VH-VL binders against q06338. Designs and how they scored, part 1

All scores and structures are predictions.

Target 1, 247 residues: q06338
Amino acid sequence: ENEEEQNGEEEIVNIDFDFFGGNPEVDFHALKNLLRQLFGPQESTRIQLSSLADLILGSPTTTIKTDGKESDPYCFLSFVDFKANHLSDYVKYLQKVDMRLSTFFKTMIDSGNKNCALVLSERLINMPPEVVPPLYKITLEDVATALGDDKHYDFYIIVTRKYEVNFDTDDDTDSGKRNKNKDERSKKRVKADEVDYFHEEDRFFEKYAKIHFESEAKKGVISSYMILDHEGLVKSIDELETEISTW
Structure headers, positions and changes below count from the first letter of each chain, unless a header shows other numbers; antibody chains are not in Kabat numbers.
F, E and O are the ipSAE of ESMFold2-Fast, ESMFold2 and OpenDDE, as the mean of both directions, binder to target and target to binder. V2 is 0.75 times the mean of E and O plus 0.25 times the DockQ between their complexes.
[cut] stands for letters that were removed.

## First folded at step 1 (VH-VL)

Design c3
Fold by ESMFold2-Fast, scan of step 4:
Structure c3 (fold): chain C 247 residues (1-247), chain A 123 residues (1-123), chain B 108 residues (1-108)
Amino acid sequence: as target 1 above (247 residues)
Amino acid sequence: EVQLVQSGAEVKKPGSSVKVSCKASGGTFSSYAISWVRQAPGQGLEWMGGIIPIFGTANYAQKFQGRVTITADKSTSTAYMELSSLRSEDTAVYYCAREETYYYGSGSYMDVWGKGTTVTVSS
Amino acid sequence: SSELTQDPAVSVALGQTVRITCQGDSLRSYYATWYQQKPGQAPILVIYGKNNRPSGIPDRFSGSSSGNTASLTITGAQAEDEADYYCNSRDSSGYHVVFGGGTKLTVL
């Protein structure tokens, strides 16, 4: 029945993607799985993923599905309010990641006038990047509705991941053979690019980030943290949309 | 690659204040965390506080709350540490240091240090 | 007062192994960072995280951590390793940096 899907090249099928708000009755399990993908198996043990999924479902959140609102999401984006959730397990985790984050959070608490969103987003690997600009635009509209008077957050904390292109700790059975294209032109570089993005939008977020820091690589995966202001977030999404239009 | 250049030695009277500067050369200044650490003669290292210039809000050690002010001027890539109500026990070498961080291990580390500014408090 | 405790002095014979320790409850949550300081000089970073060395630090330096204790180990001590060694970490709140009192290493 599914044997043909396992044969050769994947067929390109035109699928309708629909956008939905977070659904507490059906999305909880899928969100936990996407969060586990985002953080990886080791870091996921340091985070109460069930509590984080609950925060997401209580926050402005957009999911992408193919079989209606009662089906499992393939993608999500959420803006979790920092001040409303500053005692949460997730904030406690972020404070332990880096002193710059804890200093930043104290600045938000002490300001009275400023606030930030904890941005959480992940999608299945076969999701097209073309869904990203509308995903952010829809969710930002929901934020404006939640905050009132077309308001937005002052800052956004984005957690994401990158990978080492030439990760090698065992026999080159997997990584070397996956490099089906030998880019002879790139071999003339003094050093090849070492790191690449799982998600195209992260290249633009990194460009406009006010603060950006990364973990040491663990099994070829690097955790990346960025703080953007509202203008930077909007510019990132606009530039991504412009580039996608050339594809 | 990145260097931190500190202002020159200061001699101050008890009760006065001192403002030490730390200028970052090379790279983007605003996103670096800059810490201030002092060392009295023959004594250990003591963290006073730090700042991330883009946020404009400093974080202070409990002992120095109310007496120390750490600021940054992004246009000149310079961080400042001002210590008020000086006493003889404030005689020390004052260092600025850039703080780098990493994810796994919940750690941070000071990888680039200024050469230090000697502050002497005497009558 | 400091939350991190170090012995004030330790000695090691040339070519032998020495272990310098740092103790504090915050080390259960945060890794220690180690610095070397020679007279009249600013500190230099020697170990960060569990056991990471910056470029230029000899491989005889290593770090370890267990419970509330972090250790800096120098295997095959050399004369130039004679210096003061400081650990630092975050305090129990996670908001502040604290230093240990320092350990003076004498290489005999």
Scores: ipSAE 0.006, ipTM 0.473, lowest interface PAE 12.4, mean pLDDT 81

